# VH-VL binders against Phosphoribosyl-dephospho-CoA transferase (mdcG): the designs that were tried, part 24

Target 1, 226 residues: Phosphoribosyl-dephospho-CoA transferase (mdcG), of Bradyrhizobium diazoefficiens (q89xp2)
Amino acid sequence: MTSPCKHGDRPPGRHDLVFVSPAGWRAMLDARDDLAADSLLARWPKMRWPTIRRRALPHEATGVALGLPLPPSAGKKRVALLVEIDHVASVARPPSLQQARAYAPRNWWPTLDRLDGLALRHSVDARVYGSLAWQSLTGLDYVTGRSDLDVLFEFRSETDIDRFVADVAAIETSAPMRLDGELMSADGAAVNWREVHGGASELLVKSIERVVLLDRHQFISGATGS
Short names: E, the ipSAE of ESMFold2; O, the ipSAE of OpenDDE; V2, 0.75 times the mean of E and O plus 0.25 times the DockQ between their complexes.

## First folded at step 11 (VH-VL; framework fv_livmoniplimab)

Design k1 (at its last look DockQ between E and O 0.52; V2 from the best seeds 0.67)
Fold by ESMFold2, look of step 11:
Structure k1 (fold): chain C 226 residues (1-226), chain A 121 residues (1-121), chain B 107 residues (1-107)
Amino acid sequence: as target 1 above (226 residues)
Amino acid sequence: QVQLVQPGAEVRKPGASVKVSCKASGGTFDSYTISWVRQAPGQGLEWMGRIIPIWKIAKYAQKFQGRVTMTADTSTSTVYVELSSLRSEDTAVYYCARVGEYSGYYYMDVWGQGTLVTVSS
Amino acid sequence: DIQMTQSPSSLSASVGDRVTITCQASQDISNYLAWYQQKPGQAPKILIYDASNLQTGVPSRFSGSGSGTSFTLTISSLEPEDAATYYCQQYDNLPYTFGQGTKVEIK
């Protein structure tokens, strides 16, 4: 059991955006006929769009495991990629709510604005993932009439989590979409906000390495340096 | 509007080490990569390597491998380059530079003012 | 390593002149090339990225062209403030490398 003294830096984790270098894309295209043959995948290096960090498969012992979610018009598949660390050009956190707003349907804007204000009041860093994030990053049509709003809420030790999720639930009651979201601790472990709001004593905690059930207080304590 | 703030100057003797800081002001390192570039007096620009601050992972030019270490402290929005076993030819201005937000390119859009490191006997 | 060779190493030109600086890569780097300007006592600043795209705030008298192995920076009408050293840089593959620089002086 590890109990750090201070809120530390987050290790590489889920939702990190990864930009693959030109050399990295050439290496993948040379090795993967499926990438070279797909016209939409061929656009990725040309447009310099990112990929997303994913959990490594059991046989992927070295390298950086990445995913590339295609838009609904291409069947909503996620392409699995594996690159050498030297081919990682840069890494970014997901887009902020503010950055993503212009790419959202107009009827989503009031909900995004309320979430942004809520996050500010609770000192939570709120970012989008899923369809709105990819629409923001690419300009392609990812968001549909059935899409969730996927929000990543990175909380801090001073955040009143119970109050925060109650306020999220209040915002969702008037929202034109389902609000899907994760609370992420400083160490990169995340849980669905609804599990916390629902009062579950055990939470399904997801990290880059694994998925485990933890006691509610173990999750909160681990995120805040205990 | 981010600025990269570096100390102005450092003086060291041959054989010593120097650690140069680069702090983001008006922003964070959430979304980009930091390169270190040096320039000896009257000479051109020399890429030393880059660090990905949120992953704390660096890659160095071969010339510096074994003598250089790049680190990041994301809680203070600061990156560092440390160069050991200094020689007189390491006298240079050391710049940190940001690779742009949401970019797959290594071009540098924001530069620190530079730190003059003088290695003198 | 990809070597970047600039020509000329220096030049002297009059205000209003058209100035051309070339950069050659030792291998095909597609359009993964940037141009920087550095004035005395200052950090470099980005002018052109992806060989031909003008960075925000850079005067339109600057332009870039080329792809593959041969690239050109052009100043269509030299201004006194353009006296500086200009560098090309490739970012196709590690290690990323700079040209030797071209010093532009006003005569």
Scores: ipSAE 0.564, ipTM 0.787, lowest interface PAE 1.9, mean pLDDT 86
Fold by OpenDDE, look of step 11:
Structure k1 (fold): chain C 226 residues (1-226), chain A 121 residues (1-121), chain B 107 residues (1-107)
Amino acid sequence: as target 1 above (226 residues)
Amino acid sequence: QVQLVQPGAEVRKPGASVKVSCKASGGTFDSYTISWVRQAPGQGLEWMGRIIPIWKIAKYAQKFQGRVTMTADTSTSTVYVELSSLRSEDTAVYYCARVGEYSGYYYMDVWGQGTLVTVSS
Amino acid sequence: DIQMTQSPSSLSASVGDRVTITCQASQDISNYLAWYQQKPGQAPKILIYDASNLQTGVPSRFSGSGSGTSFTLTISSLEPEDAATYYCQQYDNLPYTFGQGTKVEIK
């Protein structure tokens, strides 16, 4: 049982799963008449499925901004929610590659295993988000023939990022799906791994608070200018 | 299997502070919520508050606001509760308890063995 | 805050007896209720979650029922080892609140 990489103390992340209290769900749904007819939304709190933290919009000054992606069968609608902080009952990281594997198409398994091995070798904590994550969390059909594999790679100071992304790219060449994902620093700032692999001098860095262009070296060194 | 380990008994004088630790053995706190519950001698269970370790956010019961501080160290899988301005009425067994991961269940499934805090002059 | 009221505060029963403990919430908490057992000198142990789900490893003689504001813990046939204090707890909203407890003694 590979001890989950002890994640150091980091700020709340964009991909964190948020479990909302029953009272919180009632409050959120009561505030949204437009959602009252949605059967999946009514089912969501009953099934105790999580939401995902998202960046707050400018008018969302208070509370915790949450996202809820509906499955393709429900039109792939993304529901934006806002909850009071006190109604956050629990928070979790996205599922690991290992946790999500059982829910992935069988032809994805070799790629998942290779990525898992790669992450371990480079001291990277790899987590799944997107369609595969939600499929694993809900048991609903999220993954389709057009789905990408979305992976969050939390790297450490000792990680050779350039080599790591090169290896990710190499894995993708034999993968049955596109590999999307982000490299995330310890402070929660994240960049698309393809930008890093492309050798860009400036990177579009996304955090829960802001989107900024940063020098590649600043990002890699963990100096995200916060 | 995850266990929550707490220190032995603590003795403090009135007006002092006490800090009780809760360490996860066989697992981590990074995906759990930890609640603190105390029990005075011969009395019922009293919820003090909860902390979300990965966000380092806590919610306290109103009764303890201003005197209680919950903190988390995810690197050591340890959560702490500190209670200041101690009174004799704060004499109790203090429990940490885990609220489940990925299950969406908000009940306390794993408990520490408790720490007896005695406040005496 | 949601108030939880248990009844009775204490009871004494014989081995083999059916024991019933009730918990009333001050507001509708749906099924977001847990039952705990606490023996002297020990931490509480979860018995029932979501009002009626038996925790893994708990004897089948324990059962929970109810929804909304009224809940019941039942021990179908009391065993000597069931001597303990039982607590209900709501987790519908913060702050979490417990019932005052019910002490079960064996005659």
Scores: ipSAE 0.867, ipTM 0.942, lowest interface PAE 0.5, mean pLDDT 93
ESMFold2 (binder alone), look of step 11: mean pLDDT 90; pTM 0.927

Design k2 (at its last look DockQ between E and O 0.48; V2 from the best seeds 0.68)
Fold by OpenDDE, look of step 11:
Structure k2 (fold): chain C 226 residues (1-226), chain A 121 residues (1-121), chain B 107 residues (1-107)
Amino acid sequence: as target 1 above (226 residues)
Amino acid sequence: QVQLVQPGAEVRKPGASVKVSCKASGGTFDSYTISWVRQAPGQGLEWMGRIIPIWKIAKYAQKFQGRVTMTADTSTSTVYVELSSLRSEDTAVYYCARVGEWSGYYYMDVWGQGTLVTVSS
Amino acid sequence: DIQMTQSPSSLSASVGDRVTITCQASQDISNYLAWYQQKPGQAPKILIYDASNLQTGVPSRFSGSGSGTSFTLTISSLEPEDAATYYCQQYDNLPYTFGQGTKVEIK
């Protein structure tokens, strides 16, 4: 049982799962008349499913900005929510590739396993987000024939990023799905892995606080200036 | 099996501070929320506050605001509660308890063995 | 804050007796209530969560019922090892609050 890599102290991340208190759910839903008729949203707190942290919009200065993606059967609507910090009951990281595997289509399993092995070899912590993550979290059907595999790759200072993304690209060539995802530094800053693989000198770096263009070397070295 | 381990008894003088540790093992610490609950001799359970280690955010009961500080060290899977300006009334067994893991469960399913803090002149 | 009131504060019963403890919340907490058992010199132990769900490993003689503001813990047939203090706790909102406890003694 590979002890999950004890990640050091990191700031709150964009992909963190947030479990909201019962009172928090009531407060959020009461503030949104437009959501009152949604049966799935009414079910969500009862099932105690998580939300996902998102970047706050400019007018959302106070509280914790949360996202809730509904499944394709519900129109794939993305619900934006805002909750007071005190109503955050618990936080979790996105599910690991191993945790999500059982919920993935069988034809995805070889790719998931290869990515898991790759992550381990490169000292990368790989987590899933997007459709597969939500399928694993809720048991609802999120993954379709058009779904991408979204993976968050948390890399370390010792990680050879260029080699890693090249290997990810190589895995994708035999994958039944498109591989999307982000490379995330220890400080929570993240870049699309394809940008890095493409050899761009400047990278669009996303954090919970901001979106900035950074020099490739600055990002890779962990000097994100945050 | 998930365990929370606390230190033995602590003795302090009035006006002093005490810091009690709670070390977690056997689970995914990053997903934990830890509550602190104390119990004075012969009295009931009193919730002090909770901390979410991964975000380092804490909420305290109003009664303890200004005197209590909860912290977490993710590298050691340890949570701390510090209580300052101690009084005789702070004599109690202090428990840490886990609240929820990857579940929307908000009850305390795993408890430390407790730390007796005695405040005496 | 949500106040939790337990009744009775103490009771004495014989082995085999049916024991009932009640907990009342000052406001509607739905089913977000837990019951704990605490024996002398020990930490509390969870018995029931979400008002009626039996925690794994807890004897089936324990059961919980209720919703909203009124809750009940029942021991269908009291055993000697059930001598303890029982607490209800709400987790609908912060701060979490406990009932004052019910001490169960064996005659």
Scores: ipSAE 0.887, ipTM 0.947, lowest interface PAE 0.5, mean pLDDT 93
Fold by ESMFold2, look of step 11:
Formats: sequence, structure tokens, C-alpha cells
Structure k2 (fold): chain C 226 residues (1-226), chain A 121 residues (1-121), chain B 107 residues (1-107)
Amino acid sequence: as target 1 above (226 residues)
Amino acid sequence: QVQLVQPGAEVRKPGASVKVSCKASGGTFDSYTISWVRQAPGQGLEWMGRIIPIWKIAKYAQKFQGRVTMTADTSTSTVYVELSSLRSEDTAVYYCARVGEWSGYYYMDVWGQGTLVTVSS
Amino acid sequence: DIQMTQSPSSLSASVGDRVTITCQASQDISNYLAWYQQKPGQAPKILIYDASNLQTGVPSRFSGSGSGTSFTLTISSLEPEDAATYYCQQYDNLPYTFGQGTKVEIK
């Protein structure tokens, strides 16, 4: 499934949170005995918690590919789901840093505040994914003492990406956790921030439909203009 | 608190089309879905379809398939419904309503005040 | 499509009366049903979600019950401001559908 987008609109894809309808949950559970028997998964439709968009596997010909990361107490299992588009009740972007702050360990707060301030200064939209996002969305314990902070940095064409990642690296030197994160362009293509900071000439560019190795200038030119 | 703002009225001739806007104020469309519901004078509520604005994907009730198009402009937090080949029975108030939020609620919790579309010769 | 049928189509009752409106679904919709109130010249307003949960700010004289195929909206003691048309709506499966409405008038 693909949708036309106006210039500047981010297409459907990576990190989108997807709320599955009651009919969608019934269809999945009826088709999947392994899901139907799991007491934790039975809570998902009852609590109306979201799933997350993932890249479809080659054999998944139609539908919306979704993932459901279970908390660490369940062995860090990721459940793969596939639903028809008609069973998508609603979609949300990931939580903002501000929304996630209250659910983070207290010692993470200074780092979150600094990242939020940095994002504001650069006009970057900063959101969380990974363990902090899921802790924020469910209230279940996802964040551990070993957890990364996973941040999605959605930048604009005017963003000085090299200066931005240098400032992210500076914030990490004082952080109590590893900063793991992606720079996402307006078209939904993303790269790991460390590859950009490290000066790599080729970047691993991820989108919902493909993973490709591009020259640094190809990613930057397609995302930031000129 | 999000509000859905619609124009008050539109007048069209039979056979024409109409495009009704619905603008969210107090936020963006990044966490919910918009339904369109119409109500002919003295009649009940009729669900027309819904759009997921950030995906720009719509599903329509079968009655309207082929005549209705829903679109979204996420940069302006505006969705549109366009109804073509208008007939007298399309005279109605057209409401947009918010469906769903991060809590996964599927009912329509915020409604626009409606746009009266009058189709007359 | 899931057909929603309300009963009665209209009713007239006195202030203080208990008012009951029913909604029947053509198939099992679990508890995925909402009730809306619409006053003349206004947009509908959500009253009850998930069959029985009262929306914030709705007076406690309103209650909802039922599951599966049969649902009830009850106004325990009718007030003058409750004169309105009430709609049920299922959200179990697309297309989401409304009942035809029940007009409640004050005698």
C-alpha cells in the first residue's frame, strides 16, 4: 500500500503507530493460534494499545505489516502481525520527547530536556521510539538499566545536519544512556545519526519499502535541498 | 483542546460537485482519524467514510463509492470531502468528526458544527 | 454491513420519568457501541462509549448497558434539557453505522 503525498508531507511508513480495530484483532487472533493463547497479547485489544508499522517481508504480498514489541519480562519478543488496511482504525506518529518524559527514569530527564532544547533550536521534530515509547504508550516496564534512548529526528531542508549531529554527540557524552537514533527526511528515509556524525561517505538509508546504501550527498541532497 | 472548523453553507446546482473543508485547530492530524457524517433535513445520521490524514487513505461507505473523495493536507491540518454528480437528495448537513486517539477509542469524540450543502435547481 | 435498529423511533415523556432507548445490532459487536445526543441545530455529542462508559462531563443520570447485539440507553430521571434525538453507532467493523435515531420530547 502506497499513497500519493503532497510536496513536503511525510509518507506512511517507519515508526508509525497503528491502532487495529476490533474486527482486525479478531481476524488476527482467529488466524493465529499462537497469538490467541497468549495472555499478554489478549490485553492488547482490551487496552487498545497500538502496534507499530514495519517493513513487509518479501512473502507478505498485501496488507499492512505491523509489529508488537513485548516488554522485557516477556523475553523481548517481537510479534509480527499482518492486517488488511480496512482494519486500521487510526494512526499516530511516535510520542514526542515532551510526552515521553514523565515515563522515563528520573536520571534520563536532563538528557531529554537537552535534546528537546536542541531540537527546538534546529527546528527538528524529535520523537521517541523503542523502549521509552512503549513504556509511555502502555505503562508496562520496557525501559531497563541497559536501555538505549531511541530518538527519531525529523529534519527539514534548512537543517544544518552536520552541526545538529555534532550537538547530539556532545549531549551523549554526559548522558546516562546510549543515544540511538535516526535522522529522518521529509520523504521518510532515515539514517542512523552516528553514521552521519562519523563522517561516513556512504549511508545506510532505510525507508518502509527498502534499505539502500547511498552516498552521503545523495541522502543530504534529497532531504535538505540544493 | 482540538476543534474542527467547517464552513457554514454551500449552494450547488444538480450535477455539480462540492468540496467541504474541515480544519483542526489546537493541534495537528498526527494522532487521529476523521470521519464524515451527513444528515439530510429531518433525517438521521449517515456515515460516509473516514480518512486517515497522515496516510491520506480513505474508506467510503458503498453508497458513496465512485462519487466521494476524501483528501488531507497535513501541513494545514485540513481534510476535505468532495461529492460529485450532486442530486437533490444530497442536500444535507455534512459533519466532520474526530475518531480515535492514542487511547485507541473508536467513537467520534469531537465534531465540527457542520456545513449545510443545498442542492437546488 | 452491520445494521443498527433503534426503538422507539420517538417518545414523549414527563420530567422525572425513566426513559429507555434500545439499539439492536444485526450481529455480535461485543461492546463496541457509542450513544450520541443531538439537539436541534447542533452537532451530535458523545454520551456513552464502549456501551456503558460515561463520557467526561455527561450527567450521571445517563447510563448505557448491553453487549453482543442488544444495548440500552437509560435516562434515570428525565430533565428538560434532555429533549433531543439519540443515536447509537457501532464501531466494531467498517463501515461504521448508526441507528436511525430516537427523538425524545418533553410532554
Scores: ipSAE 0.603, ipTM 0.807, lowest interface PAE 1.7, mean pLDDT 87
ESMFold2 (binder alone), look of step 11: mean pLDDT 90; pTM 0.930

Design k3 (from j1 with heavy chain D30E; at its last look DockQ between E and O 0.64; V2 from the best seeds 0.79)
Fold by ESMFold2, look of step 11:
Structure k3 (fold): chain C 226 residues (1-226), chain A 119 residues (1-119), chain B 107 residues (1-107)
Amino acid sequence: as target 1 above (226 residues)
Amino acid sequence: QVQLVQPGAEVRKPGASVKVSCKASGGTFESYTISWVRQAPGQGLEWMGRIIPIWKIAKYAQKFQGRVTMTADTSTSTVYVELSSLRSEDTAVYYCARDSWEGYYMDVWGQGTLVTVSS
Amino acid sequence: DIQMTQSPSSLSASVGDRVTITCQASQDISNYLAWYQQKPGQAPKILIYDASNLQTGVPSRFSGSGSGTSFTLTISSLEPEDAATYYCQQYDNLPYTFGQGTKVEIK
């Protein structure tokens, strides 16, 4: 019943980076003594760093639900924020693999280069989230020796997903880290790449609004359980 | 090296609508907020509003609320502003501008579209 | 809405002169202010952001200062190519607003 997005149009998503306006930061800091008292959080507006879109909790009926992951040295927690839509100044897609490469440990570079080449060959847009993304965005130490590489693979309708995930699996066999990747369709729905590689006939499909089980072909065609 | 490409001129009669395009060339705009600013002949700059292309949401200055609509087509890297119920005082150059990455100030400007409203 | 008032509205100066343009905000906008230059027949271009930060590629003879409600754009030694209209703009709160402009002419 719900009309799908056109090709290339992305609905608001779980991985979108969100910049909060000066007025928005002032409103949050004035209302939340816990934010104002934390020296790193008080600096966030001055540093011009983004936040990240998150799924709203049931009691968050209005506004835009945002998260702010702190680095491990600050206790490794995710601060929950809620802002008015008018205080969203800008929205950006997550960093590309190419943008994040310079901030990754050097021993990750061959894996990143192989993933970038694979993505290009399959016409897949590969982006990072999680610790590497935040390290590249802030310059703070987020990546540890136990960190996963969190990759978002935005595929197109012509992508042979089964061949793509088989090639991802081959890359992981030589990788110095675990690949924790999601395949995302044009409508913003995503699944873990391992579910697809494992041949599951039903996939756990995630979007900003819900988590549902869909048949494999429904996900690949770009339809979600709306 | 990003450039914002707009049509040069549009002519309309009072009461009509106009839709002006702004296409990114040599770079991306999808992850950037786009502002629209107009300038009547001999006058200063007037911020009309802005659109966030990924989310397809816009905010308009109060003066234009009800007459302006901003839309985005991210597949073609194009943003549009449409102004309805045109009056002679809407004659102006209409600029699109790419805001800074955090959406605060306008760091790249199109060369403008002259919209002329005359009977 | 935050009102931005520039002074003077226009000025004439000689090549080599120091030129100062001021911008007053109707309320405290911290340092959330930009300066733009618009030459005849051209689109505006950014000169200064965050009140005092020089945009990449802008000549060092341009500088900005101020915070709160009072801001200044300075051209330390006027060049012929600096003949233009200059605008301040606040981005502290929506709607973003511009000053009315200052036209700088070469004598």
Scores: ipSAE 0.797, ipTM 0.909, lowest interface PAE 0.9, mean pLDDT 89
Fold by OpenDDE, look of step 11:
Structure k3 (fold): chain C 226 residues (1-226), chain A 119 residues (1-119), chain B 107 residues (1-107)
Amino acid sequence: as target 1 above (226 residues)
Amino acid sequence: QVQLVQPGAEVRKPGASVKVSCKASGGTFESYTISWVRQAPGQGLEWMGRIIPIWKIAKYAQKFQGRVTMTADTSTSTVYVELSSLRSEDTAVYYCARDSWEGYYMDVWGQGTLVTVSS
Amino acid sequence: DIQMTQSPSSLSASVGDRVTITCQASQDISNYLAWYQQKPGQAPKILIYDASNLQTGVPSRFSGSGSGTSFTLTISSLEPEDAATYYCQQYDNLPYTFGQGTKVEIK
């Protein structure tokens, strides 16, 4: 009887997709004269594409900090936006590996499938962010021959993280792309999987609120919330 | 198919509180935004507010501010609305509804809960 | 708040008739308008979203048009099962607001 994974109250986290209300879009764009001439940004709310939650900058004390990466065809510009909380219409998790697969290059499919299988075996929830995610969300061309596969690995208390990252590294050896990504704890704190695999005693832990150095054991044990 | 299930009718006295549940099934609850809409007998639809369960953020219509609380339990895929200081005018059918993927229009509705406030 | 004014409040028509319901917004809401059908004793059901998109499973006799401040729901040929109250709703901004409703009766 596999205990239903109590998807615990996940705090707002990095990489969450944020859909903004029409009024919110107008407000955001009206506040940014430098963005007024961008045709793709004008289309974004019309197409009802999401933004991504980002860490707020020090001067962004109020509101929800949002990011919008433009495709390579638009210069790969990263647009930083700020919206009032009331204009957040909905929030979603990044696409799963399965959801994104159809939008990936065919030569990526074996790697995606292997990662998906690995995640399942280790009780890890794997989500895609970066170029592949945005390609899947918008239908625009984000992935190029130089693109990495960015994966968010949400692990659980029972996950053998050391073994997991070793297996990820093993998959990368046969992958046509570089595997980038983060290991995310239940509290939303995240570390680059390569840093963990490298055996560092201290890890650079990123959350929506802060960036801190934590002991490896503290991060793995989920003690970051305290 | 996604379904929203609400409890049967509730009866309360003036000044009391009522808490109505909305249980979602058949989909990924974590991505839902849930709106509450009420309808007094013979009257139109009135939006009360919405909650984004994954972030536990709610927005209420001004009319209900101070008396309404929306909460979510992701473990049970259930959203709640609580209305306090009930008055006879609060007698209505209360609906939960799922907002669209973008969080705009309401595409799935619960069957409604009749809340009667009577002395 | 955005006010939605719906007209008429009620109408009676015969089977096969063309029925038109209008909704006016107090400000420009682009195409961020939905139409709902509610039958007695039932929850509302969405018919149209984004002013003109027909929801899956809705009969093709229903159509929506308009943008900005003026919107129309049309039933091209009224069927007996179309007896209901219809509501427009804007989702341009919070709070979401509904029209007063239009009761459609079959003669």
Scores: ipSAE 0.869, ipTM 0.941, lowest interface PAE 0.5, mean pLDDT 94
ESMFold2 (binder alone), look of step 11: mean pLDDT 91; pTM 0.936

